VHH binders against MCM-like protein MJ0961. Designs and how they scored, part 23

Target 1, 362 residues: MCM-like protein MJ0961, of Methanocaldococcus jannaschii (q58371r317to678)
Amino acid sequence: RNEELIETLNELGRKKNIIDILSNYLISQIKGYELVKKAIFLQQIKGAFKFLPDGTPLRRDSHILLITDPGIGKSTMLRRIARLFPQNAYASVTTATGGGLTAIVTREATEIGDGWVVKPGVFVRANEGTACIDELTVDKNVMKYILEAMESQTIHVNKGGINVKLPARCAVLAACNPKRGRFDRNLTVIEQIDIPAPLLSRFDLIFPLMDKPNRKSDEEIAEHILNTHIETATKDYKILGAIDIDGITVDEKLLKYYIIYARSCAYIEENQDLYLGEFDETKLIMPYLTDKAKKMIKKYYLEMRKLGEGDNPIPITARQLEAIIRIAEMHAKARLSDKVEDVDAEVAISIIDDCLKQVAYD
Key: E = the ipSAE of ESMFold2; O = the ipSAE of OpenDDE; V2 = 0.75 times the mean of E and O plus 0.25 times the DockQ between their complexes.

## First folded at step 12 (VHH; framework vhh_lunsekimig_d3)

Design J4 (from H6 with D31E D52T N58K; at its last look DockQ between E and O 0.01; V2 from the best seeds 0.00; counts 0 for: pae O 16.9 > 2, SAP .679 > .668, placed apart)
Fold by OpenDDE, look of step 12:
Structure J4 (fold): chain B 362 residues (1-362), chain A 121 residues (1-121)
Amino acid sequence: as target 1 above (362 residues)
Amino acid sequence: EVQLVESGGGVVQPGGSLRLSCAASGFTFSEYTLYWYRQAAGIERELIASITTGGSTKYVDSVKGRFTISRDNSENTMYLQMNSLRAEDTGLYYCATEYYDFLTGSEYDYWGQGTLVTVSS
């Protein structure tokens, strides 16, 4: 059974445009937004395990912020991802307290009496997964927790005599509205973001999703919605229908397997025995950055830095460089490669560049 | 029914060698990663070696360079060649296979009855 599954997954990985196909399939409820879907798909795969010489792990998670007009379907996307894996979690900032996002200490009845219990918040629950945060606001009380979680990927709880450090190694997929509820075409995207700069800088990708009337796009969206409503009359909309990829039937289960397979790099022979009880992530073989990819990324970085010497409101920084590397790694994993190659770098650069341009020019 | 039967255990002097065998039946042998475990008296069972379907092997540090895990898919048999045996190698040796569900994180383990290895002077 395992062999057959692995063979199927490997075969899928060899298909042309498999990442595009699977990313679209992942969020098939919404028509369009291919780039965003691709980014989210890659986010689920996560980057490579890497460690500094002193043993400090480098963040392998990519954080994504969606700034959307109403009606775009951001909540649908977030909920879809939140339901994808048990390790993924969903929360709305409007309904969540700081503790709800991180951890809550409460007293509960135990067999030996009342004791303090730590209840994990969204970031802790999403450890090794994705925290989907809806309706991200500028509330200072909430933002400080998000900032801490995103930066340290740990949550410290010191309450009720409990002093613990909880792992919160999660990717963040967050969504928010523009300051005025809708995008103003007369303002830049940056001017319309009500998120503190320190928090904003921790997002690898920021996607402004504006509702722009377009006849062709609108027609496609309308058709999609109508078809969905027709199908839902007889089908459970919660079940993702299967698709055929060159003779391989891919359902939601297989999609999930593929993502985990890619994430764990189980396609690398040395990693097949990954789950031998004690998991040491330092022993996992991860795709390595090729010289060609490195040169490509370096070149782009330098070019963008040079451009930033002028009146560019959003210059590329070292953080963006790291983001490019992470996305390139994710892409390599997504195509089941043991190497990060120029094709991966190209895609990563393209995504980052697109985000930067949208944020800078809109 | 999945069956794993270990053999080859016995009493050996320090520095001696033994070859353990694990005969497998009831499943497609070639499609599964296989493992050797051991359990010393009063100590928790520990993983000591693994071999993948592709033939990749892993060892714990304590047995590296001394033990060799191998498999013969045509005979549905896994082996553990143990050289330079030490007193601390004494214990029950188990062969195992497992299925890992990627979605649930659940592992399904199958074990043999074990074979006793005693290293004593």
Scores: ipSAE 0.000, ipTM 0.206, lowest interface PAE 16.9, mean pLDDT 84
Fold by ESMFold2, look of step 12:
Structure J4 (fold): chain B 362 residues (1-362), chain A 121 residues (1-121)
Amino acid sequence: as target 1 above (362 residues)
Amino acid sequence: EVQLVESGGGVVQPGGSLRLSCAASGFTFSEYTLYWYRQAAGIERELIASITTGGSTKYVDSVKGRFTISRDNSENTMYLQMNSLRAEDTGLYYCATEYYDFLTGSEYDYWGQGTLVTVSS
């Protein structure tokens, strides 16, 4: 255990803009898109471990879909996220099969007798991590494997005397191109999504990322993006691999430690004995949701329900409420707080609202 | 769509040799155990050889020492080298694999169309 490391991590967590800084550092391959970067960073922090009164675990992970023009750097970014932790994994759907994504079960002849062998796919290899899925396709055979893995978070095999459950509890970070290969500025975002509704509904966050030369912006929006890009962007990351935050040098190693520390909630006093001993995430005390945060989230959800009673191609459901709560919890953990406060709710609402307005309402 | 296509069959004298090929597509070839079956006229199919993903082979007693099964995962092709052929080796030769769909619990048997081998004195 390094006590100086813990002191440094706690110091970082006290900085007001730490999540903005770390998300830009992690997702340096894409300039701008602060909310998208924040969402991906928070996905790596993971949600609170919570249970219903009957012992049923609540979903902890949020799933993100990026719909990008070519040349944005999506594949490089997905591979970087996949390499961030050993339990993260990468696959391209255009070169994979449904079995390669989930599990392959095959029979092998042996001298003792025929046996069944199970070979884990990318969703199983990414258990407790993030499955980075590039070049998402609409192939029916592949789609059913992806849907099952995302829905059940387990792969059950019961064949030939094998009765095994393979955990596949992972977050999904997926990317694809628009229907016609790149965004057309004259069409709405929803018109350009080439993903069937069943699969699309499994993603909590859907972000369009457009190449600057093809991006549709008015003068005010374009100027804001340029100024934000210049002011908040890190320097050319190929020249410099670390950043300085008020005298603390932050490199990839310290970033990883910060994420692990935030995940463990060891900054909460009640968790310290678990952190020092045999670590079991299911026993962790998580940040609690304050009354003010609850009221903010409830108010937003009810207002969106009223808007959704009209003709809406993406229905407003309890899924969005659950997603807001998870993201708010991720944000509280990411700033090393024992409370989910109104500032956490504000960020979660901003992320969901941005997605809904870009995709659902045009 | 899973496809298995056999080739290389023909007419050969007793004691001769023949090499069968099985070209595969539509699945992750390198991750499945592969099989050769033989069917004589009016008789049920017989498993004669298998090869695992790791290259381990198994043969029925009647072909041991005469037939060699092999696979080339880079070409998605399985082979059966048949030496010292006998009249009893005459028949249709099929390549096969079996697949378990863990989503449905269903087994899928995939077969080629067969290639005819005739050994005649």
Scores: ipSAE 0.000, ipTM 0.309, lowest interface PAE 13.1, mean pLDDT 78
ESMFold2 (binder alone), look of step 12: mean pLDDT 80; pTM 0.774

Design J5 (from H6 with S50D D52S; at its last look DockQ between E and O 0.01; V2 from the best seeds 0.00; counts 0 for: pae O 16.4 > 2, SAP .677 > .668, placed apart)
Fold by OpenDDE, look of step 12:
Structure J5 (fold): chain B 362 residues (1-362), chain A 121 residues (1-121)
Amino acid sequence: as target 1 above (362 residues)
Amino acid sequence: EVQLVESGGGVVQPGGSLRLSCAASGFTFSDYTLYWYRQAAGIERELIADISTGGSTNYVDSVKGRFTISRDNSENTMYLQMNSLRAEDTGLYYCATEYYDFLTGSEYDYWGQGTLVTVSS
């Protein structure tokens, strides 16, 4: 059974445009936003395990911020992702306390009496997964926790005699509204973001999703919604229907398998034992960055840096370079490759470039 | 049902040798990493050796060079050859396997009943 599954997954990975297909399928409840879906899909796959010479792990998670007009379905996307894996978690800043986002210490009855216990917040619960943060606002009290979690990928709890460091190695998928609730077309995206610069800089991808009336798009959306309502009259809308990809039936279960299969790089023979409880990250073989991909990324970086010497409000930085590399790795994994190739670099660059342009010009 | 049954334990003199066996059933033996644990009296159970599906082995320092873990997939049996036994090697030896279900995020541990190894003069 396992062999058959692996064979199926490998076959699926060989299909043309498999990433696009699966990304769309992952968030099929929302019509459109293909790039965002792709980014989210790749985020679920995560980047490569890498270590500096001193043993310090490099962040393999890509953080995504969605800045959306109302009605676009951001909450639907976040909830969908939050329910995808047990390691994923959902929280809304409006309802969450700082402790709820990170960790809280509380007394609970134990067999030996009342004791202090640590309850994990969303970042801790989302360890090795994705923290979906809705209604991201500039509440200073909340922001400091988010910043800490995103920066250190750990949460320190020192309360009630408990002093513990909790892992919070998670990707962040956050959503927020523009400052005024809706985008103002007369203002830049940056001017409309109520997020401190330090926090904003920790996001690899920022997607401004504006509700722009478009007849064709609107018609498609309307049709999609209507069809969904028709289907829900007879079917459980909570269940993702299966799709056929060149004779392979892909349901939610298979999608999850594929994502984890890609994430763990289990398609590499040496990594197969990962499913057997082996979690030594240092022993995992990850896709390596080819020279061709390196050159491509380097070239783009240099070109963008040059452009930033002028009045470019959002210059590319080393952080963006790292983001490109991470996304390229994710893409390589998503297509079940042991190499990060030019095609992966191209996609990564495209995504980053699109984000930069949207943020800079809109 | 997953079953692990240890055997081969006994009383040996210091410097002696024992060979432990772990007979496995109820799962695809070849697809799982296997572990040997031991527990001395009053001490927490400790991992002492593991063998991957590919045959890679790891040992704790205290047994390195003295113990050898191996597996026979055709017989669904794992072995622990223990040489140069010491008094501190006395304890219950357990065979174990782990499975991580990535869909649920759950880790399953399966253990045998253990076999007693006593090293005494």
Scores: ipSAE 0.000, ipTM 0.199, lowest interface PAE 16.4, mean pLDDT 84
Fold by ESMFold2, look of step 12:
Structure J5 (fold): chain B 362 residues (1-362), chain A 121 residues (1-121)
Amino acid sequence: as target 1 above (362 residues)
Amino acid sequence: EVQLVESGGGVVQPGGSLRLSCAASGFTFSDYTLYWYRQAAGIERELIADISTGGSTNYVDSVKGRFTISRDNSENTMYLQMNSLRAEDTGLYYCATEYYDFLTGSEYDYWGQGTLVTVSS
């Protein structure tokens, strides 16, 4: 029943560490990378629906770039997210063309007549979802299609008298290797990124993941895999992949319901009638930014701009401010809150600060 | 770089059979309509068969019922099975695809090098 599910979801949202638990569960087949998992989980929750006075929607997605050594498991993470929802999609730049990412219009050249088939590419298929783009740096020509799609949020097709605009409003989760294939510890992170500055600036979160020799970490990964197989053989009452949170059995189906519940803000009482009637996203009530959270975010932004003046790094812009706000909104929604509080701001600031310090200042 | 390479041509008697292959690389094969063309000496290239992204096929009347076009998206390969060959089927056989670049607005016609089919008694 609906009432029992809602009670269960609300109970989960009251757990103080629920975001840490669910983010690790989302990508449970890979041990480690907890910060990256949290950022990707929050990306799936999405920011608040907001509109300018003229009705123009504000961006509610954050874009994530993973720069990894080989063997870290970047493709596994991307494929996992691509399969999470029907509106998520995966493409590898190695096999993609500009048309495969945006849209393809092909002609059927027959004696009977001319026919056109429009096939949406990854960015169009991922509209309102997440586009998972693997091996981003393999083809420099393809990067310009990716940049255009991320900037315009629409794909314009003009071929053979056909003039069509296709929506492509999606979050991007992208991955690549460093310039020389593997991180060199003698170089800074920024020196090893082979991505043009215009495209790089479109990513709100950039995570460098280095393959460090760590015998303990390898043992932990191996034990995690082995324990999963052992549990399936000896504990038939639990379904494969389920976890227990204070007596609540959480499987993939419940995880997906939780993400949808948080994403939609259906936990806010006033929104329930909208989902029973004719749905209009412009009428959804979203978590509001408290004065304390607003002051924290503004203070951090101003401090970061001051620090950037003396070192002449890539300057902190309004884009980073908007990214912090979106991540704080995601975190508030992920804990089923009607307010973006100082705890949400602290987490958003921590994520952005860690990314900036690893990339912009190293 | 888009590349199409034909193979399987040769000399065959009237009524015989040949199977042509077109190996493709440099693009997402499953997303494009593929074409077979042929060219006899002194004549313009003519479209003889095509296969859509969804697997729908079309044939010119002169080969209908004798030729079968197919594709294997897992191998990035298109095929043309030619049965009941006639002397007028002699010529160079080309595979082709078209690509529309949505960013530049340019159309690109890509052709293989051709494979020769000779039907002689």
Scores: ipSAE 0.000, ipTM 0.347, lowest interface PAE 10.6, mean pLDDT 80
ESMFold2 (binder alone), look of step 12: mean pLDDT 80; pTM 0.779

Design J6 (from H6 with Y32N; at its last look DockQ between E and O 0.03; V2 from the best seeds 0.00; counts 0 for: pae E 13.5 > 2, placed apart)
Fold by ESMFold2, look of step 12:
Structure J6 (fold): chain B 362 residues (1-362), chain A 121 residues (1-121)
Amino acid sequence: as target 1 above (362 residues)
Amino acid sequence: EVQLVESGGGVVQPGGSLRLSCAASGFTFSDNTLYWYRQAAGIERELIASIDTGGSTNYVDSVKGRFTISRDNSENTMYLQMNSLRAEDTGLYYCATEYYDFLTGSEYDYWGQGTLVTVSS
């Protein structure tokens, strides 16, 4: 039993602004964009483990798409998230194939032996984790494999006498540039997204990240240039500094433990094996949605649906309602709460509303 | 687009050596088993060597001990070192890879254009 560690994690969870602090600590590669950082941090916490009445599991992951100008730091951030846990994985569409994303099946050529060998692709390797997909828009045929993986969460192999289904239940964190390489402020965000509607609809959160206006002091410009050269010179991009939160020193290791603890819903009977990431999710008690939070989410959804019936159609669907609930669950888990409260609903609504504003009101 | 481009073929005397290269692009090279085929004595292609993702090699009996397949994953290139060449080694040499598309259910065979090896005397 790690009693001292658990006490430290619980103390961190009681800090009012802990999620803001930890999300900024995790995603230092991007300046600003607090809601985006929070969304990505919450994605790592994962939603509640739930089932339909017929026993089928509900989706617990939210998918995030970043559309960025060059120089924002997207690729560095994606690689950082991919290295956060062993079950996270990275792929660039520039170098990916359908097999590399899903599974590779090859014939083993021996004098005596014959048969097929199956090697897991990125989505299978990222099962129960996060698949970080860079340069999403580079290859239209590769997009089809990404869409199927996101829809089915299972890869079926039926070749050479092998008939298996490989689980690929992962969150997707994807990034691309606008159609023209850089955002044009004379166009809507939707007009600048080079992604077919079926695939685009699978992302719960779509964030445009634009470069800031560049009338900077000479010192700001010089400092940015120097930081770029320093980052290129280092070979170890996995090292984070430490921060102090009210006397608690938080480093990368403690951050990882916090995320694992939040995933376990902090309701484990402090069994040592369950804490170390070997826990039975069916035994966890997920945070329940309070009546106040439910009312807040319902009110927002109905208001947005009403706007879609008027002169200004807003494309909000039941998928967005499900996404709000999942994000609220993630937020409640991230603050180590047994309840999804109005504060969790408020954050989830603000994240979804920001995404809809960026897409609908440009 | 998947591309496989062979090079290094030519005319050589019996007992000589050649090194073939296969430059690959458009796929994750390290995730695929790679093959050398040759086409001699007509249009029939023959698998002569393979190298899997773990580096295990296999050869047809007629080339064992004379040919060595290797791969350089950092350069996306496969090689075939051919020593002690014989007249029956004359033919068009292809590099190839095979994979199964799990989304469409299609099998894909990718082939290079071939490089000609002529062993004459």
Scores: ipSAE 0.000, ipTM 0.285, lowest interface PAE 13.5, mean pLDDT 78
Fold by OpenDDE, look of step 12:
Structure J6 (fold): chain B 362 residues (1-362), chain A 121 residues (1-121)
Amino acid sequence: as target 1 above (362 residues)
Amino acid sequence: EVQLVESGGGVVQPGGSLRLSCAASGFTFSDNTLYWYRQAAGIERELIASIDTGGSTNYVDSVKGRFTISRDNSENTMYLQMNSLRAEDTGLYYCATEYYDFLTGSEYDYWGQGTLVTVSS
């Protein structure tokens, strides 16, 4: 059974546009937003395990911020992802305290008497998964916790005699509204975001999703919604139906298997034991960055830095370079490759470039 | 350089009042949440009050109704009005803030030297 499954997964990985197909299927409840869906799909696959010489792991998670007009369905996306894996978690900032996002230390009765207990917040609970944060409004009080979690992927708790470092190795998928509730077309995206620059800089991808009237897109959306209602009325509606990809039936279960298979790089023969649950991540073989991909990424970075010279600086930094690398790795893994190739770099650059343009110019 | 300097500590009788001050410099005062901590002898430092940039305040239960935290952004000074003082309020009181260095991307916690409050009959 496992062999058959693996064969099926490998076959899927060989399909043209498999990433596009699966990403769309992942969030099929919402029509459109293919790039966002693709980014979210890649986020679930995560980047490569890499370690510093001292053994410290490098962040392999990509953080995504959705800035959306009302009615776009951001909450639907976040909830969908939050329910995808047990390691994923959902929270709304409006209802969460700083401690709720990170960790709370409370006094509770224990078997050995009254003591301090650490209750994990969303970032800790989402360790090795994705923290879906809705209604991200920057309360300065909460910001520091988010910054720490996003950057170091750990949470430090020092209260009540408890001094602990908790792992919070999670990807962040966050959503927020523009400052005025809706986008103003006369303002830049940055001007309309009530998120401090330090927090913004920690997101690999920022997607402004504006509700712009468009006849074609509106028609597609309307058709989608109407069809959904029709199906529901006829009791034929499945929350997530199966799709056929060249004769392979893909349901939610298979989708999840594919994501985990890609994430763990179990498609590499040496890593097959990872699928069975006990592995040393330091021994895992990850896709390596090819020279061609490296050159491509380097070239793009340098070009973008050069463009930042003058009156209209493009906000590209070393962080963006790292983001490109992570996304390229995710893409390679998503297509079940043992190499990060030029095609992966190209896609990563395209995604980042699109985000930058939208944020800087729109 | 970020500096926090506490003042106003002293010896008071139970039921008495004190007003602590924290003079801040080296950062944009109005942009930071500020905290009061205290440390009693033999006990770990505890957070007792906070005030955010919007003026919202939070207190530990033991000081609720007795202590009031406030800030004057024009003077870069934070205050702690302490009323109905108790023996258990005795300790070294610290003001603190968090600072983010935009250049390095690092966050720092800054503390004052502390001011001693002694409640004794």
Scores: ipSAE 0.016, ipTM 0.251, lowest interface PAE 7.8, mean pLDDT 85
ESMFold2 (binder alone), look of step 12: mean pLDDT 79; pTM 0.769

